# Ledger of designs, part 19: VHH binders against Leucine-rich repeat-containing protein 39 (lrrc39)

Target 1, 343 residues: Leucine-rich repeat-containing protein 39 (lrrc39), of Danio rerio (Zebrafish) (Brachydanio rerio) (f1r6i3)
Amino acid sequence: MTGVTVCCGTVNSIKALWETRIKKTKDDLKKEKEQKDRRAVGRLTGAWEDRIILAKLKEKIVTEEGRVILRIEKEEWKTLPPALVQLSQIQEWQLHRIGLQRIPRFISSFQSLIVLDLSRNSVTEIPKEIGKLTRLRELLLSYNRVSYVPEELGCCENLEKLELAMNRDLDELPTQLSNLKKLSHLDLSMNQFTTIPDCVVNLPSLEWLDMGSNILETLPDNIHRMEKLHTLWLPRNELEYLPDNISRMKSLDTLVLSKNKLRDIPPLMEGMSNLRFVNFRDNPLTYDVTLPDLNEDVEEEENDREMFGREFMNFYIQEARKRGSQNFTSVLNVMLEGVSETA
Key: E = the ipSAE of ESMFold2; O = the ipSAE of OpenDDE; V2 = 0.75 times the mean of E and O plus 0.25 times the DockQ between their complexes.

## First folded at step 9 (VHH; framework vhh_8h5u_2)

Design q5 (from p2 with Y101L; at its last look DockQ between E and O 0.37; V2 from the best seeds 0.00; counts 0 for: unsure alone 62.0 < 65)
Fold by ESMFold2, look of step 9:
Structure q5 (fold): chain B 343 residues (1-343), chain A 124 residues (1-124)
Amino acid sequence: as target 1 above (343 residues)
Amino acid sequence: EVQVVESGGGLVQPGGSLRLSCAASGFTFSSGSYAMAWYRQAPGNQHERVAIITSKGSTNYKDSVKGRFTISRDNAKNTGYLQMNSLKSEDTAVYYCAARLWGEYGYRPEYDYWGQGTQVTVSS
């Protein structure tokens, strides 16, 4: 039994569906606000209002793959009502683009929480009560306005993933973050970090670190303490040099250093056997070298990667040894010419 | 005019001090997530970042100037500063200030304000 079907959809139809979704979200939030305002003026009906709010919240609960999830998306909830604590067995909060302004202090009642995903909201503060969530594995707060991380986050013994990308003003972390023995994934990209904090270097299980689009000028000399780190994203910083000890990062598989201010590549990096992907594109390296025998058959994107990747790194190191001894006088002459013009 | 302007450069003997100022006009440091930085360039060298102060006031210094230079900012006066003490001949350079903005998608260099530079010369 078969039918003929035609796929019908236009850009205007898609736009109309999105506009309807946006309007419905705004209408729902307006109704919710009106109900809360009614509660404020009619205090004798407060218990009734809590029951209504709780019923609405129960409609947002789904069960997927054995997990009990509170899912609210693209619906304005600047705050969460205290009645929510009656649903404290929820294992995941997935609250995206709801305008949430604060993580409620009653979060400590949610002892079953494994995932707290509040990405793309307006959260300004992580409350100290977060430290009571010892089962928490993932805290996702990218695209918010978090300026400080409380020391109590170090009490989340089972935390494996922390994302704080694009919080704009974030520039420091508490020393206690190093207490996170299971933290393997840390995203601090698009903030104002001027260095990799010592507490990050001291994370014993860190495997993946993104600090791209910060204002790093140097990396710590003891960077090799991150023995399990296999992925390090550092594009769009102001790095001028890499510490020689970077060559001792024996687990490092992926190292992205594009769009920095690097002048040279440490020669001992030539022996990094685990380093499969490296990117040095858009750095003012002292020597201008190009890989010979570039494969014409590959796509432009793959050629770009290989042009500044592992083979480039090794070739650059070898050429720098040759040219460094030969071209030292040439570099000195350029410096002397600049001085004479300014005198 | 939307700009930053450096002042306070000059000729000084080794061991001396100078205080550079970076005055903003046409915008305010408090109007956004601005970091303020000082860069320098000696003839024949690349620009190097000497010091930076974040929107929250955290500071970072190049190793060669740490302990001798102090960066600060006064958002009420719309001005950043670089106090340079114990000056050495290798500190001779043109010093540039920059007001660096973090926007919707992080730091974007096209939104920065850069000064024209002020000469600092350390000689006997």
Scores: ipSAE 0.665, ipTM 0.871, lowest interface PAE 1.2, mean pLDDT 83
Fold by OpenDDE, look of step 9:
Structure q5 (fold): chain B 343 residues (1-343), chain A 124 residues (1-124)
Amino acid sequence: as target 1 above (343 residues)
Amino acid sequence: EVQVVESGGGLVQPGGSLRLSCAASGFTFSSGSYAMAWYRQAPGNQHERVAIITSKGSTNYKDSVKGRFTISRDNAKNTGYLQMNSLKSEDTAVYYCAARLWGEYGYRPEYDYWGQGTQVTVSS
């Protein structure tokens, strides 16, 4: 009667292992359920938050002249909420002084957007998605912190106005901007450009350009390619000379060159009949020319001085010719006198 | 207070090289919007910009120095440099470092800071 000592010990070990496994599985299931519940609650809370945000955003929508405008001013909106995408019918953004740091990537959802005005914010980047806004006519980003303009902006084929003034570090533009065939107004003032970019020179419809308060040293020789340019602001730069081809700018009406380093005025500028307003004030011009009738005492309003800019220019050019001819005659005379003494 | 101080000037023979340094204080090259430039003034002449470097590191040079001079900066040292090679007699001048800062409200002339200058003399 060989008593089969059934090793009872193995059964207890197996039971313990199973109990541990069951406990672990139960704990895992409980964790999973809790995670699911937390996710569900998070979704509900998120949805509710989105509703509240959306309601607030709707209050900021106004309709003017048939345009749906999102207008937010002087509120602290560092970022735009994703819920805004539900308002994709908006045609104009007017967001000023809201501390906006980023243009959301979902901006591409706003296919009806005609005006994007984000002036006076803290935007550091223009997203590539901007190129999806084919109806965009105005992009206003002055007084921001944009360091780079994406090449995709060149895809905004209907862009008529671009303002990038006072973006501090902006010193170049992508070549693709030349694709903006309707761009007529460009403000690049108060940046770090050393010249007028070629892509700007190649804008066929550009009428107004502000490059004031940059660090321009030279103007491009092909500046005359800007055939439609009627207003050119170049004050507070470091221009030492003007290219002769500036005289070929037939549409140029207004040229502001104050506070540069210009030494001379190109004589050919005398022929610029369309130039109505020209300002050479505060340039170290070679010849000291005072207009006879400008009585020192008339605090002539800055505006009045501009009105005499053309006269000044012409007078200066004439004076330069006179003095230049005299110098030639004097040199000739000295040469002739020297030859007479040697002979 | 923002200050820039030049160093490294001296006497050099034609064809020689000099490296000018511009130590900046009161602002940092790693932060903020600035342009750093080197100017020179020869006797009887006006100040002329020789080289400039933007915040982003874009450079521009006067034509007369292109290929010979290199402007650079070391952000860690907060120092700008002008490497001058193949020096000519015409390069003889007082060289000035200047920093232009862009503040929150834009550029103001008061934000142009100039050093005292360093003499560079190129002579045989």
Scores: ipSAE 0.881, ipTM 0.960, lowest interface PAE 0.6, mean pLDDT 90
ESMFold2 (binder alone), look of step 9: mean pLDDT 77; pTM 0.778

## First folded at step 10 (VHH; framework vhh_8h5u_2)

Design r1 (from q4 with Y105S; at its last look DockQ between E and O 0.71; V2 from the best seeds 0.00; counts 0 for: unsure alone 63.4 < 65)
Fold by ESMFold2, look of step 10:
Structure r1 (fold): chain B 343 residues (1-343), chain A 124 residues (1-124)
Amino acid sequence: as target 1 above (343 residues)
Amino acid sequence: EVQVVESGGGLVQPGGSLRLSCAASGFTFSSGSYAMAWYRQAPGNQHERVAIITSKGSTNYKDSVKGRFTISRDNAKNTGYLQMNSLKSEDTAVYYCAARYWGESGWRPEYDYWGQGTQVTVSS
């Protein structure tokens, strides 16, 4: 009964609530790692401030399909407080439209992270500490302001999906990105790439690549090294030519090349047996070619698709070959006729 | 008014040098995500991109001009440049500057600001 309580009502209520929650989660707090992380945060922000901030953060934790998720949407969090490290068991960050300006260096404390989804924020930098997240499978940073990718991202050996669409100024990637043996999905659309980086071509497991709305003028001659690539999105670039080796991409199923500057289609693409969907719409192709079936009124919608699809590609190649053969034959015939005339 | 204006074209002998300038007005390269590019068109040919410099300063060149042309930009002067060395008769063309903008949906041709062009003629 002697006075331990100095400021009743405000501080005691918060303290009691926080301590009650700690009792409920004592199994979660028994891990040696989590205790280390909580002690570090307590050193930085004070125990009382940690309790208030931690209570707010715990309200944002959900469990879905056996995963512990930190979910914050449409709520202003320009920075993330250090108290968050006390919740290092989190497996997914789903932080959308919160105005986040940077990925904190203490991200390295979240060794259980599988998904880091920070789409539609204001993130300017991926810290080198990202490389400590060896369990990370998805890094989603589309619609941010990231202008460079650190070498240490190549240490995320389990990364399967990387999205960096619409970071506007991004124009290069570190060579170490090729170390990502499991990366199968890469979105680099709406940036300033002038070519497909060598490290992307060297990704051994890449299946899906979007580099639409960049400023590509050429594709690398060794593009066929992407043996598992089945989907390649390249609309709205400045491609003038395709490398002959594109025909050696045996897994390629979907190739979108609309709104480029292509003049011709490599003839060997006719033999790409897995290529089911291709789009050459809005390219200044040398020959003005019309599919024979485009004049059927009954199927106008399907005919539009065939004009720019696989059937169009094959028909264009055949017509270009005929016109090239006719030119060669004409030159040869003129030479033979000239010889015969003098003989 | 928002525009880009080329200057520095002219007549030059083979092996000579020329420096083109692209001055922007009504906007600044530093105010957004802008790349600057040089295109050219010779009579009877289509437009071709000669060089581009990204907002971060990365450059890319058409194979036929690599090692001879250098693109640069000076954001403080709101001006881009194309230094053209070792000029050949094949470089004769009208050269166009374009400022290329990355908006909320990425690059779009309708956001490009084009100059009216400057003639470069390489002849002896």
Scores: ipSAE 0.712, ipTM 0.890, lowest interface PAE 1.1, mean pLDDT 83
Fold by OpenDDE, look of step 10:
Structure r1 (fold): chain B 343 residues (1-343), chain A 124 residues (1-124)
Amino acid sequence: as target 1 above (343 residues)
Amino acid sequence: EVQVVESGGGLVQPGGSLRLSCAASGFTFSSGSYAMAWYRQAPGNQHERVAIITSKGSTNYKDSVKGRFTISRDNAKNTGYLQMNSLKSEDTAVYYCAARYWGESGWRPEYDYWGQGTQVTVSS
C-alpha cells in the first residue's frame, strides 16, 4: 500500500509549478499592459503638449509681403520645440533675444527658408544641416557665441548675406565658403581674425566686408582679387601697413582704417579714383599732416571725417613724396659733399 | 584685481633660446573669450606684436619670428608662454604679455591687461 503516496506529492508539485507559472505570466502581462498604458499616456500627453506648443508657435507666425515669417522676440526659448518642424513652410525665421542656444538639426526640414535671422542669442554651433538650406539667402547670426563655421555652409549656394559679428571666439572660416558664389555681404566684425581668410578673398561676388574690431595684423597680398568689393571696414585692428595691391581694387569706394597701427599710406593709393571715402583717423602715421583749410575749432564729427578722407590721403601722399625726396636729396648731397671733400 | 606678470627674460647668446612665461591672475583664460599676445619694444621703437593666440588656440606670428617663436598657453596653470629659439640680436627688447577680453559689451581697441615686461637681451 506504500506506492500511492509518492504520486500525490508529484502532482502537487506540478500543480504548484503551474500555478507559479500562471501567476508569473499574469504578472508579466499586467506589467506589459501597464507599460503599454504608460507609453500610451505618455504619447497622448506628448501629443497634447505638442499641440499646445504648435498653437503657440502659430501665433508667432506673421505674413509680410507674401512671406511666412516666424517672429519671436524677448521670450525665453533656450531650445526650439520639435513641433516646429510641422511648420516647414516658414520662409523666414526672425528670432531675437530669446536666449536660443542651439539651432535645431531639424532645420533641414525648412527647405523654403530664405532668411534665418537669429541675431542676439546664445547660439554656440551652426549645425551641418544648414547646408541643406539651398534657398537660404540670408544667414544672420551676429551677437551669438558661434566658435566655428561648418564647411557645409558652403553648400548654401544662394547665400547673399552672412552676418557673424560679435561671436567673440570666431577666428577661422572653412575653405568651402569660397563656394558661396552669390555672397555679396559679409560681416565678421568683433571677432578674433588675424587676417582676411583666403576663402573670403576668393568670394567672387563679395561687395561689402566688415572686418572691424578684430586682431588683424596684415592684409593679404592678393586682396586685389576681391574685384567687386566696394566697401571694406577695417577699423580697430592692428594693421601696420597696407599692401601695395590695395591700389588695384578698382571697385573700392569706401575704406575705413581708423584706429590701426598704420605708419604710412601707400603712394599707389593716389591712383584709386573710385575711392570716395577713406578714413585713416587714429593711426600713427609717420608724417603729421594737417589740411590747411580745416579750422582747428570746428569739433564737428563731420569735419573730422573730412580731415581723414580722400583729400587727407592725397595730401599726405604728396607730403610724403616731398619729404622723401628731400631726404634722398639730402642723403645724396651728403654723399656728394663727402666725395667732393675726398677728391 | 586682474594682473599679468611676465618672467623668463634674460641675457642669451645669438642662436640661444629663452622661454617667457606670462602668469595671469584675477581671470582665467578658459573662463571667457580671451586672446593672449606677446608684444616687444626695442629702444626707440614702437610696440610690435610678435605672437598671438586666440581663445580657440589659433596662433599668428610676426614674419620676423615665424618658425623661431612659439606661443602657447596652459589653461590649468593659467599661464601663457613664448618659446623663443634661434634668437638674434634684433630680438633684443622688452617683452610684454597682453590679454584681451571679448566681453558682452563688445570689443575694446586695446588689450585690457598688460604686464610690466621682461627684458630679453641677445648679445655675444
Scores: ipSAE 0.859, ipTM 0.946, lowest interface PAE 0.6, mean pLDDT 89
ESMFold2 (binder alone), look of step 10: mean pLDDT 77; pTM 0.784

Design r2 (from q4 with S31P; at its last look DockQ between E and O 0.46; V2 from the best seeds 0.00; counts 0 for: unsure alone 64.3 < 65)
Fold by ESMFold2, look of step 10:
Structure r2 (fold): chain B 343 residues (1-343), chain A 124 residues (1-124)
Amino acid sequence: as target 1 above (343 residues)
Amino acid sequence: EVQVVESGGGLVQPGGSLRLSCAASGFTFSPGSYAMAWYRQAPGNQHERVAIITSKGSTNYKDSVKGRFTISRDNAKNTGYLQMNSLKSEDTAVYYCAARYWGEYGWRPEYDYWGQGTQVTVSS
């Protein structure tokens, strides 16, 4: 039995117990008064600070083209004060280089918000409350520290533009992003994606995709499901092959594949009539191909683009048919050649 | 200065297992903000990436090793691992570990740090 208490005492002990209880009640009353005083002071200073903060925030509000914009740049605001909710009519947040560390949960109070531009801050998370912003058309979080995207972003059914470039550790997206039926512009460059997520391939309105400077080795075979995609940026990845179905992307106008590991070009790409700009520069293509008819009268800049563009692509495909074979050698292994040779 | 060192290679029988280690050190940046990958090269062949693990732990594998190889990392030790099970003679190669870091202005090839390689030989 560990709960048994034994009391022993004399008159002196009883007096000590009584004085202890009296002291406890005095201490309790003093503690209660100190808490009330602290709360009262906090209430008064909070109201004064809210008035000062609100005045500062109102100075940052501008009206442009009929939109109410909160604009703060290059001024430190690590957090946004709750008093901001009193200005919930704001339609755009343009908060750049303010050191913002969190998107506040009270963001849900900004039901008029159309643009949330928090580029170049220190934001680590997109709160679930983002999903309450059904009028939101643009969410710009490039150059932050966002490492995951909540499934609730899929509830922003009017979202047209999502930028998450250079968040460094971002490597996946929730499947619910495919619910963004109006998303036409998606920037995921400079992150750690190892594949194009299936939810991105299933975006029905996507027109512009940047996944440059990721760690892609392959593209999905169903890439052609992006029927409205006209611009695809994939430079500085580790792509070794393109899926044959890329030739079925008939809306594709611009395709940048520079600085990859491509060995060959799918022959059916020759028939891509909408493909106006393509870039294969700095790939270890199997065949060594030089355009035979450089026009001396064309400007040098135009010639440079054509060296690895559409005309180059078509000539490469024709040369590959002529030779009728493929060669799988490691042409770009200069650093590792010394290791192999010295063994 | 950043350096990457592989270890754990050796000679094994078909069906055997090996565990490769990749120790990274000398970063002036956060050690948990880079991806680690394993590449291999057999004589006369090009490099191929066999596995990669992101800073958050997402993984991707080449089809020929999927289900047999497992990449992992221990951020406290700043070390990556490649567990290679059910080894086949076709897995014989020099295995290289690489660390890819995203700098302030994005990724650059100069932020890819390579080891010297460790030999794996699978023979009957």
Scores: ipSAE 0.617, ipTM 0.849, lowest interface PAE 1.4, mean pLDDT 82
Fold by OpenDDE, look of step 10:
Parts: structure tokens; C-alpha cells; sequence
Structure r2 (fold): chain B 343 residues (1-343), chain A 124 residues (1-124)
């Protein structure tokens, strides 16, 4: 009679194990469902948030002269929301003083973008994706914190205007920027450049260049390669001399050299007939030259002083020649007098 | 208190070497902060920039010292250096360390801080 009891215990144990397994599976399925539901709710919430954000962004879109413009000013947008990518038809970004820290990588989605104006923000990096903007004509990033320009910017073939003024740590440009064949306007003022970069010198269409308030010590000897350059701003640098080849810049109309360390004016500059405006103010020029007709009494408006720049230049060069010739004659006379006494 | 102090100057023979140090206090030589430059002034001459290191770390040298002088900085020590090799009599001058900051509120062309200078004399 003893044999039957052992079989019932094993069956009960197997049943219990199965029940435990079923319970575990049910619990796991419940957890999975709950997780799925949570994910779903999260997605829904995210989608709703995106809708709200998108609605807000749409309110910031204006149409001017047939261009679709995203305009945001004086609002705190440290980052641009991903939902913005849904508005890829935008042709211009005008985002000022919004505290923007990063240009989003999804910028590449804006294939119709013509103007990207992010001036007066806190942008630290230009993303490589910028090179995908083949229709971009204007890139304005002045008053930011850009320390590097990516080589991919050279792929923006239609870029006509580039502003990078007051980007504190900017001190170099990639060589690939020379590929910008339509770039006519370049502002690199208030940075840490020590010279005009070769890539800038090699820009075939450059007409306007501002390198003011940098730390330039010298100009490149091949500066004359900038054949179309008509305006060159170089105030508040540390230039000690100008290269002779500056006189070969036939298109140069405006040259501002105020507050440098220039000791002399190249005599060859006298031949620069196209130079209408030149400013040598606040340079330690060797010769003290005062233009005779400038009556001290005329509170010469800053504008009037600028008009006399060419006259000053020419007068200075003439005086320098006179004095230089006198020095040569005096040295010659001293040499001749010395030979006469030994003879 | 903001202070820049040069050291390491002295008398050296032509062809010799010196290492100048520029210790800064109250500010830092770092990216987004101050650039550092070395100037020199020989008797009867104006101050001339010998070398500069940008806040980012790019360097530039006067032509007369290229290949002989090396400007560097140690950010941890907040100290700038000028290694001078193959010194010439023409390098005799008072050497000054200067710092410039590109701040948000005004681009002053002037350096913000100058040291008192250290004398370098190259003489046989």
C-alpha cells in the first residue's frame, strides 16, 4: 500500500513549478505591456509637444518679398527644437540674441536656405552639415563664439557674404574656403588673425574685406592677387609696414589703416589712382606732415578728415622723397668732403 | 590682483639660449580668454612684437626670430614662455610679456596687461 504516495508528491511539485512559470510569464508579459504602453504614451506626449513647438515656430515665420523667413529675436532659445526640420521650406533664418549655442545638424535639411543669419548669439561651432547648403548666399555669424570654421564651408559654392566678426578665438581659416568663387564680402574683424590667410588672398571674387581689430603684423606679399578687392579695412592692428605690392591692387578704392604701427608709406602708393579713400591716422609715421590748408579751426567732422586721406598720403610721400633725397645728398656730401680732405 | 611677472632674463653669449617666463595672476592664458605676446624694446627703439600665441594656441613670430624663438604656455601653471635659441647681439632688449583679451564689450586694440620686463643681454 506504500507505493502510491510517492507519485502524488511529484505531480504536485511539477504543477507548482508550472504554475510558477505561468505566473512569471504573465508577469513578464504584463511588464512588457506596461513598458510598451509607457513608450507609447511617451511617444504621444512627445508628439504632442512637438506639435506645440511646431505651432510656436510657425508663428515666427514671416513672408517678405516672397521669401519665407524664420525670425526670432530676444527670446531664449539655447537650442533649436528638432521639430523645426518640418519647416525645411524656410529660405532665411534670422535668429538674433536668442542665446543660441549650437547650429543643429539637421540644418542640412534646409536645402532652400539662402540666408543664415545667427548674429549675436553664443554659437561655438559651425557644423559640417553646413556644406550641404549649396544655395546659401549669406552666412552671418558675427558676435558669436566660433573658434573653428569647418572645411565643408568651402562646399557652399553660392556663398556671397560671410560675416565672422567678433568670434573671440577665431585665428585661422581652412584652405578649402578658397573654393568660394562667388564670395565678395568677408568680415573677419575683431578676431585673432595674425595675417590675411592665403585662402582669403585666393578668393577670386572678393571685393570687400574687413580685418580690423585683429593682431596683424604683416600683410602678405601676394596681396595684389586680390584683384577685385575695392575695400580693405585694417584699422587697429599691428602693421609695421605695407608691402610694395599693395600698389598693384588696381581695384582698391578704400583702404583704412588707422591705429597701426606703420612707420612709412610706400612711395609706390602714389600711383594708386583708384584709391579714393585712405586713412593713415594714428600711425607712428616717420615724418610729421601737416597739410597746409587744414585750418586748425575747422572742427573737421570725422568725415572731412577721411576725404583728405589721399592728399595726406601724396603729400607725405612727396615730403619723404624730399627728405630722403636730402639725407642722401648729405651723406654724399659728407663722403665727398671726406675724400677731399684725404686727398 | 592682476599681475604679470617676467623672469629668466640675463646675460648670455652669442649663440646661447635663454628661456623667459611670464607668470600671470588674476587671469588665465586659455582658449576663450587671454592671448599672450612677447614684446621687446631695445634702447632707442620702439616696442616690437617678437612672438604671440593666440587664446586658441596659434603662434606667430617676427621674421627676425623665426626658427630661433618658440612661444608656449602652460595652462596649468598659468605661465607663458619664450624659448630663445641662437641668440644674437641684436636680440639685446628688455622683454615684456603682454596679455590681451577679446571681451564682449569692447575691442580695445591695447593689451590689457603688461609686465615690468626682463633684461636680455647678448654679449660676447
Amino acid sequence: as target 1 above (343 residues)
Amino acid sequence: EVQVVESGGGLVQPGGSLRLSCAASGFTFSPGSYAMAWYRQAPGNQHERVAIITSKGSTNYKDSVKGRFTISRDNAKNTGYLQMNSLKSEDTAVYYCAARYWGEYGWRPEYDYWGQGTQVTVSS
Scores: ipSAE 0.875, ipTM 0.956, lowest interface PAE 0.6, mean pLDDT 90
ESMFold2 (binder alone), look of step 10: mean pLDDT 77; pTM 0.784

Design r3 (from q4 with A98V; at its last look DockQ between E and O 0.64; V2 from the best seeds 0.75)
Fold by ESMFold2, look of step 10:
Structure r3 (fold): chain B 343 residues (1-343), chain A 124 residues (1-124)
Amino acid sequence: as target 1 above (343 residues)
Amino acid sequence: EVQVVESGGGLVQPGGSLRLSCAASGFTFSSGSYAMAWYRQAPGNQHERVAIITSKGSTNYKDSVKGRFTISRDNAKNTGYLQMNSLKSEDTAVYYCVARYWGEYGWRPEYDYWGQGTQVTVSS
């Protein structure tokens, strides 16, 4: 057997990989220089400094629900000291608002790590060494500056939750992300995605997806391949229409589409009996539709209020069906007249 | 003053080509998280997005222009471009350049900087 697997399939992906390799080499050289400088400065006090730093780090360790957690919040740690490797049995990093600029390459030494929560820092890169963390279940990097996700993240075979909200420049994902067979929760909100990437559509276990506040104009026609997806957040995009296949998403329970550019609602969505929470507010829908007044008792029932958006959706579809049959002839007349005049 | 200014519009015959330019001033594309988009509006219609290029260079196009239009940006010149080939009469519209900013609250429509528009007319 002499197979060779080619993992790249797009021109943009190939170009990005080449540029990434150059950057990784430069970053590695910078890290080596910084380490050399630190050793030179602390040569006579290095072992003592390491013990002092370790003592400080051990004060940040807590045990909760049977897990050993390193917790640091609102304290400046732009970089993490290499001495931290001596505490490699830690199962969770909870490092919030510490100004962290990079995930250290020695992260690969933390083989017991289950949760890596670095939300609200200044992290610019996810190192390829992340792929060595095969026990990792949660990677939380929301509110950082990550602009590229390495293909090696696809090696985190136990990953269940990935949060990359508000990294601003993030606009694509590696195809290898579809290798995450257990990923059920994905937050990509507040970035620059122009589409739902194919690798996301191909995630076999995805249940919750947030792509709000991106720049989506359309959704993929094969969106129904996300068979387990029950929650889809898409507010504040530029969606102009929904693909007909959205009606085939049998697990979809919650769909938020507020603040888009939708003009109509696909009629087949009326048959989505599992869809209990839907929000079409602030869209330029073609028809003005007013829900009939509800009795005071019905409006105060908590369950009825939670279904308000679905009631609006169904009423809109029914009214659009009634009005659409009369308007169809008018559109055809204009089209036929235009063709005749153009000759 | 933060602004974007379009140029390159005009009259062209069906099948012809135009290149629109979008010059930014008061900010630089490389100084923050900016996407660049082109919208168009024909009389009586709403604005529609025809193309967008992200801060990292990823592009997306409306289906009706895909394969005919190419969006690009030159951060060194602080300028965006829309190359329009194989123009059709339905491409007749006012074209707007939009700089889209991602701030600490993500993107919001009020963070968009719109140009004044440039007329493109496709007529035989």
Scores: ipSAE 0.704, ipTM 0.891, lowest interface PAE 1.2, mean pLDDT 83
Fold by OpenDDE, look of step 10:
Structure r3 (fold): chain B 343 residues (1-343), chain A 124 residues (1-124)
Amino acid sequence: as target 1 above (343 residues)
Amino acid sequence: EVQVVESGGGLVQPGGSLRLSCAASGFTFSSGSYAMAWYRQAPGNQHERVAIITSKGSTNYKDSVKGRFTISRDNAKNTGYLQMNSLKSEDTAVYYCVARYWGEYGWRPEYDYWGQGTQVTVSS
């Protein structure tokens, strides 16, 4: 009679194990469902948030002269929301003083973008995706914190205007920028360039260049390769001399060299007939030249001084020649006198 | 207060070497917006920039010192250096460390912080 009792205990144990497994499976399924529901709610909440953000962004869109412009000013937008990608038809970004720190990578979605103006922000990096903006004509990033320009910017074939002024730490440009065949306007002022980069010299369409308030010590000898350059701003640098080849810049109309360390003006510059405006103010030029007709009493408006720049230049060169010739004659005379006393 | 202090100057024979140091205080080179330069002034001459290192670490040298001088920074020590090799009599001057700051409106002369200078004399 003893044999039957052992079988009932094993069945009960198996049942209990099964019940535990079922319970565990149910619990796991419940957890999974709850997780799915939470994810779903999170997605819904996210979608709702995106809608709100999108609505706000739409309020910032204006149409001017047939262009769709995103304009945001004096609002705190440290980052641009991903929802912005839904507005990929925007042709211009005008975002100023919004504390923007990063250009979003989804910028590449804005294939119709013609103007990207992010001046006066805190942008630290230009994303590589910028190179996908083939219709971009203007990139304005002045008064930011850009320390590096990506080589991909060279892929913006239609870029006509590039402003990178006051990016404090910027000191180099990638060679690929020479691929910008339509770039006519370049502002690199108030940075840490020690020379004009070769890639800039090789820009075939460059007409306007500002390199003011950098740390330039020398100009490149091949500066004359900038054949279309009509305006060159170089104030507040440490230029000690100008290369002779500057005289070969036939298109140069405006040259500002104030507050440098120039000791002399190249005589060849006298032949620069196209040079209408030239400023040598606040340079330690070797010769002190005063233009005769400038009556002391005329509070020469800064503008008037600029008008006399060419005259000053020519007069200086003439005086330099006179004095140089005198020095040569004096040295020659001293040499001749020395030879006559020894004979 | 922003301050830079030079050290390491002295008397050296032609062909010799010196290492100048520039200890910075009141700012950090690593914070950005600061370039460090070495200037020198020989008697009767104007200040000339002999070397500069940008905030990013790019370097530029006067032609007369290229290949002989090396400018560098140790950000951990907040110290700049000028290694001078193959010194010549023409290198005799007071050497100044200059920290140049780019403020909100760019660089201005008043944002140059000059040290007191250290004398380098190259003589046989």
Scores: ipSAE 0.878, ipTM 0.958, lowest interface PAE 0.5, mean pLDDT 90
ESMFold2 (binder alone), look of step 10: mean pLDDT 82; pTM 0.827

